# VH-VL binders against Gonadal protein gdl (gdl), part 2

Target 1, 194 residues: Gonadal protein gdl (gdl), of Drosophila melanogaster (Fruit fly) (p22468)
Amino acid sequence: MADIPATSEGSANTSEAVVEYQQPTPEFLQRKIYFLVDQLRTYHSELPENLQTRISYDLLTELANCVLNDGIFVIVKALMELQHETERHLIKIRMQAENEYEIEVAEWRSKIKDPEELRHILGLMKIKHTKKLHESDTKIIEILDQKVNDQQSTLQKAGVPGFYVTENPKEIKIQMFLLDFILRLSRLKYEPGK

## First folded at step 15 (VH-VL; from c2 with light chain S94K)

Design d3
Fold by OpenDDE, fold request of step 18:
Structure d3 (fold): chain C 194 residues (1-194), chain A 124 residues (1-124), chain B 108 residues (1-108)
Amino acid sequence: as target 1 above (194 residues)
Amino acid sequence: EVQLVESGGGLVQPGGSLRLSCAASGFTFSYGYYMSWIRQAPGKGLEWLARIDWDDDKYYSTSLKSRLTISRDNSKNTLYLQLNSLRAEDTAVYYCARGTVYWMEGYKYYFDSWGQGTLVTVSS
Amino acid sequence: DIQLTQSPSSLSASVGDRVTITCRASQSVSSSYLAWYQQKPGKAPKLLIYDASNRATGIPSRFSGSGSGTDFTLTISSLQPEDFATYYCQQYSKWPLTFGQGTKVEIK
């Protein structure tokens, strides 16, 4: 009757190293802001003079503050991807319409032997196709314009400075440059001490 | 369909001026587009000359800035280039090209549409 | 100005070959703002690649772009008869816009 010794299962205390997300110190944040502002000023200096006058240093400072939490970068990237998908989709729709026309033309060419009749039919088809494409293009523009407004609103609600819903091309142009700045900043790694 | 048609090329004398036109169709000069002139000397590479957008913002090649004028007429949907004080080295095919500006992506200065070009020959 | 140097200046290849063209910038090209064009004799350039790696609309999958900083590459995975042309890189990171000197791809 051999006493089998009870093997003490050593409780491996997996000390989950709670990576204490040390909140960045105020000093760290301040240095990061200065870095971001300096980058923005660099981007600003590359703009034409007429655009430089329209984008104030105050706006750049506000923008730097806005992008400190990286959340804005995520939003802008997501919106950009969505926009790109929308544009690709619309282009595909248009291409399909063009392809359908080519197929139809080929079919008529195969069916009609009389050159005069064929010419007449193809002429009518071209007119119809041109009209259809114009209508399609108009719808595409409308969709894109609405998308711009939606994204402007999203960015405005997110508190991104310089963004508001507008159809003014000059204002939209400024917003586009601000978006470029945000995207450029999103690619930078802030290294403390450099 | 987007079409760009250059015109105004031909034989010109040294010291003279050229004025080129580019008629655009299938799109309108708007905030979604910018236009440029690019030239190519015979058997050589491509050289960017000037850019203009719908808001009349202009950029020029540094080397040619003093001799170049880019302009547009929105009512005619036409782009123009003037080059003064012509030299033999200005002999080239001159292309007009379009770039598209996308929302969220900003200004990207690559060219998605090109004309067939117009030949300018500078010779005495 | 950013100077772009393409290598090689010319190459001979056969149909089906893998072709690689490099474009080196004299300074870093920000955000990979590099495009590639194809030009056939007597024709205007055609956009192939933008933003270093994005294929333009209607461009076959055999064309690909890669690279960052100062070194960029255009690859044709399997050369087709219609691909014999001159290829140009172009940077749009800084003004003025500049092109490479071109690489001529010839039939062997």
Scores: ipSAE 0.637, ipTM 0.805, lowest interface PAE 0.8, mean pLDDT 91
Fold by ESMFold2, fold request of step 18:
Structure d3 (fold): chain C 194 residues (1-194), chain A 124 residues (1-124), chain B 108 residues (1-108)
Amino acid sequence: as target 1 above (194 residues)
Amino acid sequence: EVQLVESGGGLVQPGGSLRLSCAASGFTFSYGYYMSWIRQAPGKGLEWLARIDWDDDKYYSTSLKSRLTISRDNSKNTLYLQLNSLRAEDTAVYYCARGTVYWMEGYKYYFDSWGQGTLVTVSS
Amino acid sequence: DIQLTQSPSSLSASVGDRVTITCRASQSVSSSYLAWYQQKPGKAPKLLIYDASNRATGIPSRFSGSGSGTDFTLTISSLQPEDFATYYCQQYSKWPLTFGQGTKVEIK
């Protein structure tokens, strides 16, 4: 809750609290949407022609409307943090497997003195490790693909135009450009009168 | 552990053709990567030639598009550049380069990994 | 096409010097989508900076980037012997991507 100290002179807190709760006017929203559309048209014009054709001006206008109140930026930021946390976890698991392999190699080198027996054992361990890494990487890819699907669904449910669940690479690529547009908009500060 | 190794360069006569290869290791051509060819003439700067995205869309430098074909073979994890109608000005070191794409960050076409390059010399 | 012009074309500096290289674009590079590369003689380019100011993995902290719009800079705060190289900027906001002509840094 904003404070409104009636007796304080030049109270910036009271003034800030009042303006913080001011509802946006139709004129403010109109200027903001024009600003957002102008930015999106700039980003769109920077694409190769085949991608420009795939992303209509109507879609850009829909996108500007959906981010008008900043709520979508909060959702996109949250999805980004979840994606990064998932990626960090998967990298850590793979790093642990590499470290465990190196420890096992060192233990066998300390135990086995016959060079021929040691070479045989290390060869078997290398094969096992390579297979384990391949299986881990396959699962990592599946987990990341599922995360993309989940994020598509979340953005669709949030009403972000252009998002839906798909495995089509060309459609996913378009969605990635739309995400890029949203992220670029999220880094801008809209200043009335600009 | 990412490596890109170009091959197929050498001496070629004007008007000739050449196919460059780039063998990739430490990653698989898939969702999350795009590949490009970039060249550098002796004593000159870098010139972008072509790009292939993971969805197989291809893009070419406007001035060279009629003479270049980029392609890849995912089963061999190998990128190719076909050069046709070669001229003396095409003499350069040809690099393959990789960029990484993160779903939530979009396509940002800078290159995080480069091969060592292969020299193409166009001369009689 | 966005043309990138680097300044200076070459420079000589001593170990320990602060070096500044500029990259000027013929039109705005939206969202500061600009990268810097280092290329040592006979070697492939190496990514230093992306998005104008973010250091790539493993790049020493003496390298920093800044700028927006049409004007970007790469700064080496304390030049080291291994920093003798040519430096290139590259924009990726507008297709097609383009490179600057390069700045050669020679150690005195």
Scores: ipSAE 0.739, ipTM 0.888, lowest interface PAE 0.8, mean pLDDT 86
Fold by ESMFold2, fold request of step 18:
Structure d3 (fold): chain C 194 residues (1-194), chain A 124 residues (1-124), chain B 108 residues (1-108)
Amino acid sequence: as target 1 above (194 residues)
Amino acid sequence: EVQLVESGGGLVQPGGSLRLSCAASGFTFSYGYYMSWIRQAPGKGLEWLARIDWDDDKYYSTSLKSRLTISRDNSKNTLYLQLNSLRAEDTAVYYCARGTVYWMEGYKYYFDSWGQGTLVTVSS
Amino acid sequence: DIQLTQSPSSLSASVGDRVTITCRASQSVSSSYLAWYQQKPGKAPKLLIYDASNRATGIPSRFSGSGSGTDFTLTISSLQPEDFATYYCQQYSKWPLTFGQGTKVEIK
C-alpha cells in the first residue's frame, strides 16, 4: 500500500545564492496538476458516454502526474517521429513495387508485337502484381503492428498510466485516446496566473 | 485508388424502410479506419448520422438513434445503413465517408474520403 | 452539442479576390479540432483543412485556416475559377461531431 506521501520536505535553507526561480515549488506543481486535471476532464467530457466510463477520473489524475515535468512529452514526440519514419519507408517500398510493375509492362509492350500474345502476358503480369501488392501490404501491416507493440511497451516502461502491450482493438482505442490527451496537453503552455 | 460507392437509394413511402450499401475499394475495413454515414437534404447542409469504428463500436445521432442501424461486412468490404420509419424530412443524399486512425497522432473524427452519395426520396 | 455558425451564408467574388469565411462555435472547440470541406454542386465534399490550420494532401497553398476557441477562419488568398463552391466547417473535439451550415462562394 502507498500510505506515505511522495513529497517530503528536506531543504529549507540554501548555503549559497542560487537561481531558485528555475526550480518549481510544491505549490507551483500543485497548481499545475490542478490545471492539467481540469484540461483532461474537459477532454474526457467530450467523449461518448461509453468511452467516458472506460477512462476513470483516477486515470486522468495519474496521467496529469506523469506529465508534470514534461519528460513524457519528449518521449511521445520521439515515438511519433519514429512512427512517421517507419511509415515513410513503407510507402517507398510500395511505390517501388508499383514502379517495377510499370517498367515491366513497358518492356513487354516493346518486346511482344502480337496483340493476343501481349494481352495474355499482360494479364498474367497483372495477376502476379496484384499478388505481390497483397503480400507487400500484409508485411507492411505486420511491421506497423509490431511498431505499435513496441511503442506500447516503451510507454509502459516510461510509467505512463494506461499503457501496456495488447492486441485487443477496444483496449488499443482507449490507449489512442490517452495519447490524444497527452498530445493536446503537450501543445499547451502552462503559465500560471493572469 | 480509394473509392466509396453508395447504392440502395430510391423512392419510398412514409413509414417505409431502406437499406443503403457502401462498397469500398482501394482499402480494407480493418485496422486504421472508421466509417460514417452523413446526409444532405436538398439545398441544405451536412448532417452526421452514424459511425462504426474499426473495433466495431457503433455511434448514432441522438435524434435518429431509434431509426438507424449501421453495420459492415468485412468479407464484402461493404458498409450498411438501415433506415426505418422513414419520414419526409429524411429525403436527402446519403454519403458514405471514411476517416483514418493514427496511433501516435491521436484519434480524430474528420473525413478524408467520401462517396458520391445515393438519393433517398420519401414522399406520399 | 457544439453548434457551428458560418458567416457569411453566401458571397459573390471575382477571380483573384481574397475570400474569408468564418466559423463560430457555440462553445470552445478544444485543441482546435476543426476541419474545412469544399463541396461543388452535385459532388461530394472534399477535405481542405484539418486541425484548424493543416492543409490536407494535395490542397493548394492559397487555402489556409486559422483560429482557436470559438472563432475559426478559412481564407482563399487568390480565388481561382475552380474555387466557386460551398464550404463547410466541422468540429471533432466534442461528441457528437457537427457541421456548420455552409458558405456558398459564387462568381460575381
Scores: ipSAE 0.736, ipTM 0.884, lowest interface PAE 0.9, mean pLDDT 85
Fold by OpenDDE, fold request of step 18:
Structure d3 (fold): chain C 194 residues (1-194), chain A 124 residues (1-124), chain B 108 residues (1-108)
Amino acid sequence: as target 1 above (194 residues)
Amino acid sequence: EVQLVESGGGLVQPGGSLRLSCAASGFTFSYGYYMSWIRQAPGKGLEWLARIDWDDDKYYSTSLKSRLTISRDNSKNTLYLQLNSLRAEDTAVYYCARGTVYWMEGYKYYFDSWGQGTLVTVSS
Amino acid sequence: DIQLTQSPSSLSASVGDRVTITCRASQSVSSSYLAWYQQKPGKAPKLLIYDASNRATGIPSRFSGSGSGTDFTLTISSLQPEDFATYYCQQYSKWPLTFGQGTKVEIK
């Protein structure tokens, strides 16, 4: 009866270093807000006068407060990636339509020997192709418009100031500049003390 | 493929006016583009003149603002430039150029597509 | 206005050479909003680089851009026969848009 020594499993107290997420001090947050507002004002000052008048300093201040939450940057980046994927997909669809036309034209050129007949066929093909491209373009615009609306809604729900669902080009333009500002800010590293 | 074709260049007398056209063709996203005119004097650099955005906002160089008019006809997919009170220093190749605006990325004020340009010569 | 000064104004190089062109801005160019163009005689400018370092579509890997703030560089790692042209930098951080005076790359 060999006494199997109970190997004391040393409880490795994994002291989970509770990285105390030291909540940023109010002073730190205030300094960060000032930094962000200053950056936004710089970006604002780079705009043409007509756009400067359309983007208030209050809106910039609200935006600075909003982006204190890094979650906003994550949301915007995610939406950006989704937008890129959508655009790439739509471009591919259009390219396929163009390629199909080129293939068809090449086939007709190979089959038809009479120049007058070929000219006639190619003329009809061009008309058909033009119509198809126009329809495709219309659909592309519709899809993009819907995506914009979806993203506007997402950003609005996230509490990003200046965002709401709109089809007004002038309002959309302002939102585009706000997005640019957010993206520019997302690339900045706030270093306390610099 | 995106194509830009300028026209309307030629010999013009001092004090006259030029009207240039740029026929655009190719793929277009909604809200995705702006157009500009840029000129280049013989043997010189590039000078931005005017911009028209997708929402019809118009912007001009400060020095030429009083003489320039940029416009477009969407039905013809054509960009226009009017320059009045022509001077010898307005002699240049005039280019139309396209810039891209990305939703979620903002305005990118570089020019990805250019026409071949049209020469305007202002001479007595 | 942001003035862009390119250096050199002209250079002579051989095929295979490394070519470096600098563009200095009179003010800081925000977010690296700087582009580079190639222009051949009698042709329109062609976009090479945007956002200081991003190659445009179809641009060979031998072209690279770098820089931030006021100092930007275009590098051609190995000059090809088709690269003999004039190169321009352009800032788009502030209106009005401005271009450098150009750098002519000539065959030696």
Scores: ipSAE 0.618, ipTM 0.808, lowest interface PAE 0.9, mean pLDDT 91

Design d3
Fold by ESMFold2, fold request of step 18:
Structure d3 (fold): chain C 194 residues (1-194), chain A 124 residues (1-124), chain B 108 residues (1-108)
Amino acid sequence: as target 1 above (194 residues)
Amino acid sequence: EVQLVESGGGLVQPGGSLRLSCAASGFTFSYGYYMSWIRQAPGKGLEWLARIDWDDDKYYSTSLKSRLTISRDNSKNTLYLQLNSLRAEDTAVYYCARGTVYWMEGYKYYFDSWGQGTLVTVSS
Amino acid sequence: DIQLTQSPSSLSASVGDRVTITCRASQSVSSSYLAWYQQKPGKAPKLLIYDASNRATGIPSRFSGSGSGTDFTLTISSLQPEDFATYYCQQYSKWPLTFGQGTKVEIK
C-alpha cells in the first residue's frame, strides 16, 4: 500500500487546496462549474440557430450546477438502463409476432401446392398479420409514451432544470437535447490542475 | 422489419420539377424518429439535403434550400422531397434515411436505415 | 462547418489484410460523434460504427473504430471478400452534419 502525500503549498498567485472527493472545497466546485458551463456552451453552439434560441444560457448554467456532483449522473444512467430493459422487452414481443407469422406461412407453403390457392391464402394471412402488427405497434407506442412521462416526472423531482411532464413534441425535443448534454458531460472526467 | 422504398425518380428536363416519395414500413412516423434525404451523384460521395424531425421541424442544406421542400404524410407513412428548378448537377441517386432517437440517449443525427434509392437524371 | 477528409481516397488489398482508413476533421468533433458507413456498388450505405467506436447491430467484430478530436480511424482487422466497398465517415456533433468524401477498398 502507498501513502498519499500531502500536496505542497503553491505560490501566492496559484494556491490549491487539498481536496478529498467526498468533501470538495468551494473553490474546486467553482472551477468545476466553469468547466461544465464551458462544455455546455460548446454543445449549445453546435445546434441549429432555431434550437439555440430555445435553450437559454441561464438554463445551461442551471444544468451545470445541477450535475456538479455525480448524483444526477447516477439517476440519469439508471433511467437509461430501465429504458433499455423496457425497449428490449417490447422488441421481443414484436419479434414473437413476426415469428408466428413466418411459421404460419411456412405451414401453408407445406400444405397448399396450388400456386393460386397459396397466393390467396398468404394474401389473407398478410392482411391479418398487418392488422395485428399495427395493434401491437400502437400498444408499444403507448407504453413508451408512459415511460417518457414517468421519466420526465422523475427528472423534475430530482431537480434537473428544463424537465416537466409534457406531450408536446417540440418540448420533448428540447428535453432530449438537454439529456444529450447531460450524457456527454457524464462521459467527461474533471481533473483539477489540468 | 424496417424498410424504406423510394420512388418518383426518372428523366427530367432542365428547369423541371419532380416529387420523390419514400414509403416507410416496419415503423410509423412518430416521436423517436427523424427522416432525411441524401443524394449521391454518379461516382461521387454523399450529400445531405434535408431533414424532418418528428416534431415537424424541417432543415435544409444552405445551398439548396430554395429549391427543396421536405414533407411527410403520416396517414400514408410516406416522406416526400419536392425538387424544383432542376439542373444537370442534380443528377444523382436520392436516398431516404431514418435515424432513431431514444428518449434517454438524446438526439444523435446518424442514420440507421437507408432506402435503396431512386435515380433522378436531368438531361440536356 | 466541419469538413471531413478521408485518407486514402482508394486502396488495394487482399483478403486477410488489415485495412486502416482515416478521417480527419477540420475542427474538433465534440464527444466523438462520428459514424462510419459501408457502401457496396449499386447499394445504399450501411451503418458500421457510431460514436467513433461502437459497432452497429449485426456488424462483425473485425470492424472497429477509434479516435477523438480531429482524427478518427476505421480498422478492418482481417479483410473478407464482402468487405470490398467504399467507406464514408460522417460527423453529427456540429450542425450541419457532413460526410467524408469516401475511401474505396478494392481487390488487389
Scores: ipSAE 0.742, ipTM 0.890, lowest interface PAE 0.8, mean pLDDT 86
Fold by OpenDDE, fold request of step 18:
Structure d3 (fold): chain C 194 residues (1-194), chain A 124 residues (1-124), chain B 108 residues (1-108)
Amino acid sequence: as target 1 above (194 residues)
Amino acid sequence: EVQLVESGGGLVQPGGSLRLSCAASGFTFSYGYYMSWIRQAPGKGLEWLARIDWDDDKYYSTSLKSRLTISRDNSKNTLYLQLNSLRAEDTAVYYCARGTVYWMEGYKYYFDSWGQGTLVTVSS
Amino acid sequence: DIQLTQSPSSLSASVGDRVTITCRASQSVSSSYLAWYQQKPGKAPKLLIYDASNRATGIPSRFSGSGSGTDFTLTISSLQPEDFATYYCQQYSKWPLTFGQGTKVEIK
């Protein structure tokens, strides 16, 4: 009766290394802000003079502070993707309308044998189609404008400086450049010590 | 349908000036678009010349900046190009082209619509 | 200025062939801001690809773009009779905007 020694399964204390997400030190954050501000100033310097006057260094500093939160990059990217999807969808709708017109034209060509009658019908169809496309385009613009407003509001609520709901093209232009700056910053790897 | 129609091409003497027009239809010069002039010498590649947006922001090629003027008339939905002090090397087909400005994407300077071009020949 | 060099400058191919054109930039093209155009004789350029890999509206699926940094590629998976043309790459990462010298695709 050989006593099989109970091999004590050593409980491997998997010390889950709690990767203490060491909160970035104030010094680290300050250096990161300086880096971001420097990048933004570089971007700003590349703008035409008229835009440079409209985007203050204070705004850039506020923007740098805002994007310290990686969440802003996530929001902007998500909004961008949504915008792309919306635009693609609208383009498809427009293409479908165009395709329907072509199909209809082909049908009329098959049905009408008299050239004068066909020419007349096709002329009327073209007028109708042009009107329909114009209406469609108007609706598309309205949808896109609403999306812009929604995104402006989202960014404003997120605390992104320079963003507010506006239909002023000049203000929208500034916001577009701010978005470009945010997107450019989102692609940068900040390496402490370089 | 978006249409761009260039005009004003022809035979010009060296030292002269060209003034080209591009009539746009199917869209309006708005904050959603920018316009450019691009030229192509016979049997050669494409050369970007100038850009203008709705806010009258202008960019020029470095080499031609002193001789080029890009402008627009929104009321006529027409783009213009003036090139002064013409040389034989300025012989080219001149294209007007449109780019679209996308919200969230900013200014992407590729051209989705082109005119058929107008030929300018600089010769004595 | 960013110089774009296309390779080859010309090629001969048959209908159904796979065609690959490369565009090399003298500097890194940020955000893949590269476009491809097709130009037929006596016609204006037509946009094929934008942002290195996005196919423009109405462009057949046989056209594809790839690449990043300094090296970009346009591929035609199966050459069609209407694809015999000159192809140009264009960068829009930096001013001034620049084009490649073109690649002529001819019938073999």
Scores: ipSAE 0.652, ipTM 0.812, lowest interface PAE 0.8, mean pLDDT 92

## First folded at step 18 (VH-VL)

Design t2 (from d3 with heavy chain Y31H Y33S)
Fold by ESMFold2, look of step 20:
Structure t2 (fold): chain C 194 residues (1-194), chain A 124 residues (1-124), chain B 108 residues (1-108)
Amino acid sequence: as target 1 above (194 residues)
Amino acid sequence: EVQLVESGGGLVQPGGSLRLSCAASGFTFSHGSYMSWIRQAPGKGLEWLARIDWDDDKYYSTSLKSRLTISRDNSKNTLYLQLNSLRAEDTAVYYCARGTVYWMEGYKYYFDSWGQGTLVTVSS
Amino acid sequence: DIQLTQSPSSLSASVGDRVTITCRASQSVSSSYLAWYQQKPGKAPKLLIYDASNRATGIPSRFSGSGSGTDFTLTISSLQPEDFATYYCQQYSKWPLTFGQGTKVEIK
């Protein structure tokens, strides 16, 4: 038995039984772009004015075009899961160190009866623990900064407007707002006819 | 775990000034945190006052902007709020609050950590 | 600015009751960027719900949130003694962020 083709005259209206093929009509794509731009302009208008001036309307239009085929949403969601897993792991390691310190403090409190000796031992332990946490936090920040760098590069190579490798905090903040916009768009379902 | 401890509250005369402090401790990272001051008058709701972002951008309540200054000292891991020209209606508990923002999640301004608050009383 | 109005302003309930609190916005809260906080007397607020429906870490499953657009709800499915408190909604879609006026849940 042979497959029966089902085609439409290239119309993308909301009528029942219209089936979109892998080459949507130019008018469907134009309506989708306008819908996405309208959403992005809403998100943009919700920002403080100093941030609005740093994100141009041209950039919003480029972003809408970039996410038109949904492929970018898959990439962004995958990167988000990797970041989430990395941060969960780092927080767990830090919490384990704090818990080990608290257990050791409790053991010394039960073991040492001389108040002067206990105070001295706990003082030394606090200094050691503080240094350990500082060193751990420094390494955690370095790992997270490297992740930001790698993901900036990935998004840039994928063609997402506004992304490039930078260490400038003000530029990173703008990129974080662009990520917020992309994530908000990824949760929307576009219905033809709007 | 993140700990926020406010201090510097107390009794002050109308027209006076006061500097509130918020000592932060625990895990923080360079690209994903912001700090705010929020107050609550006796028997009233929450009122946002000021925010300082990770990149040092500062934002203020429109009605209070002329009387507030938010700042921080990274060497002491401490947030400050300078209150000037105090009035009776400024009597409140002042909270510092923190939002954690992760790079790939974008910026969202809800507060996952709060200090215990410090009471400011403006009288007579 | 987006004004948030909570309903009711206060309520009286018994342990075991189902409690529903409404937060209505003066305009649409885009992407459902709305949080709920619990505050007990003399204590700081505590985050319960973010993004309208996601429970914060460590929050019991009896707390749930729902809604979109201008209408949001917080539900406590079976009220416990520790749940008597004041509850606040807060939106973070449009600058400046704003809080609701609060809903006080009291022992009946």
Scores: ipSAE 0.780, ipTM 0.900, lowest interface PAE 0.7, mean pLDDT 86
Fold by OpenDDE, look of step 18:
Structure t2 (fold): chain C 194 residues (1-194), chain A 124 residues (1-124), chain B 108 residues (1-108)
Amino acid sequence: as target 1 above (194 residues)
Amino acid sequence: EVQLVESGGGLVQPGGSLRLSCAASGFTFSHGSYMSWIRQAPGKGLEWLARIDWDDDKYYSTSLKSRLTISRDNSKNTLYLQLNSLRAEDTAVYYCARGTVYWMEGYKYYFDSWGQGTLVTVSS
Amino acid sequence: DIQLTQSPSSLSASVGDRVTITCRASQSVSSSYLAWYQQKPGKAPKLLIYDASNRATGIPSRFSGSGSGTDFTLTISSLQPEDFATYYCQQYSKWPLTFGQGTKVEIK
């Protein structure tokens, strides 16, 4: 009866290296802010003069500070994706409306043999279709406008400077440029020391 | 489908004026678009002339600013270009072009839709 | 103004050939805001590429764009009979908008 020695399974203490998320140093953050501000100034300088006057350097500085946190980029990206999805959906709806008209026209052409009657019917169909498309377009615009307002509100709540709920086209335009700037910055890699 | 149809081209005398129209269909000017005029002299490249944004901001080429006027009629969904004090060098095909503005994508000033163009010949 | 210089100004190629067109900017084009257009004789330009590398809707996969800063490239991986045309680059980084002088792709 040979005593089989119990092999002591050495508990490999997997020391989970707590990757201490070293908080970025104040100096690092300051350099990153300067980099971001410089980029924003570049983007600003590329705008027409009339738009440059509407976007202050203070606003750019605030924006740079805001996007220092990558969370803003994530929010903007998510909103962009949602916007794209909404737009695609609305385009499809409009295309369906157009297709329905074509189908209906084809049906009438198959059913009506008298050219004069057909012409009359097609004329009425065109009027009806035009009206329907106009109504559809109006609804689409309303949906999009609401979406914009929702996103404005979201960005405002997130603390993004320059964002507030507005229907003023001139203000919306400025916000669009700010979004462009944020998106452009989101594509940049800040490399310390370059 | 988006369609742009230019009109108003033809033979014009030097010193005269042209007024071009671009009838747009498949979209509305009031939302999410900018419109531009671009010309192409015979056998030459493309030259941007003017732009009008959805918020009615207008932009012009520096060289032609004093002679150009871009406008639109939203009720007719029609874009216009006026060019005054015509010269032989203004002989070109004039295109209207559209760019789409997306709320979350910013202003990207490329042209996704073009008209067929209208020929303007400036000659005595 | 940002001047765009295309190279070559013209080229001859056969069906199936790989074609490369370069567009050089006099200044850096921010965020790669460069577009490519195809124009056939007597026709309006057609958008091929936007943002230097994004293919427009309905554009065949044989068309590709690349580049950043001052140097941009349009590539046709396998030239088709319908691709014989003039190609233009256009920057929209800075006002005024400017186009390259064009590159004519001709049949060999």
Scores: ipSAE 0.734, ipTM 0.877, lowest interface PAE 0.7, mean pLDDT 92

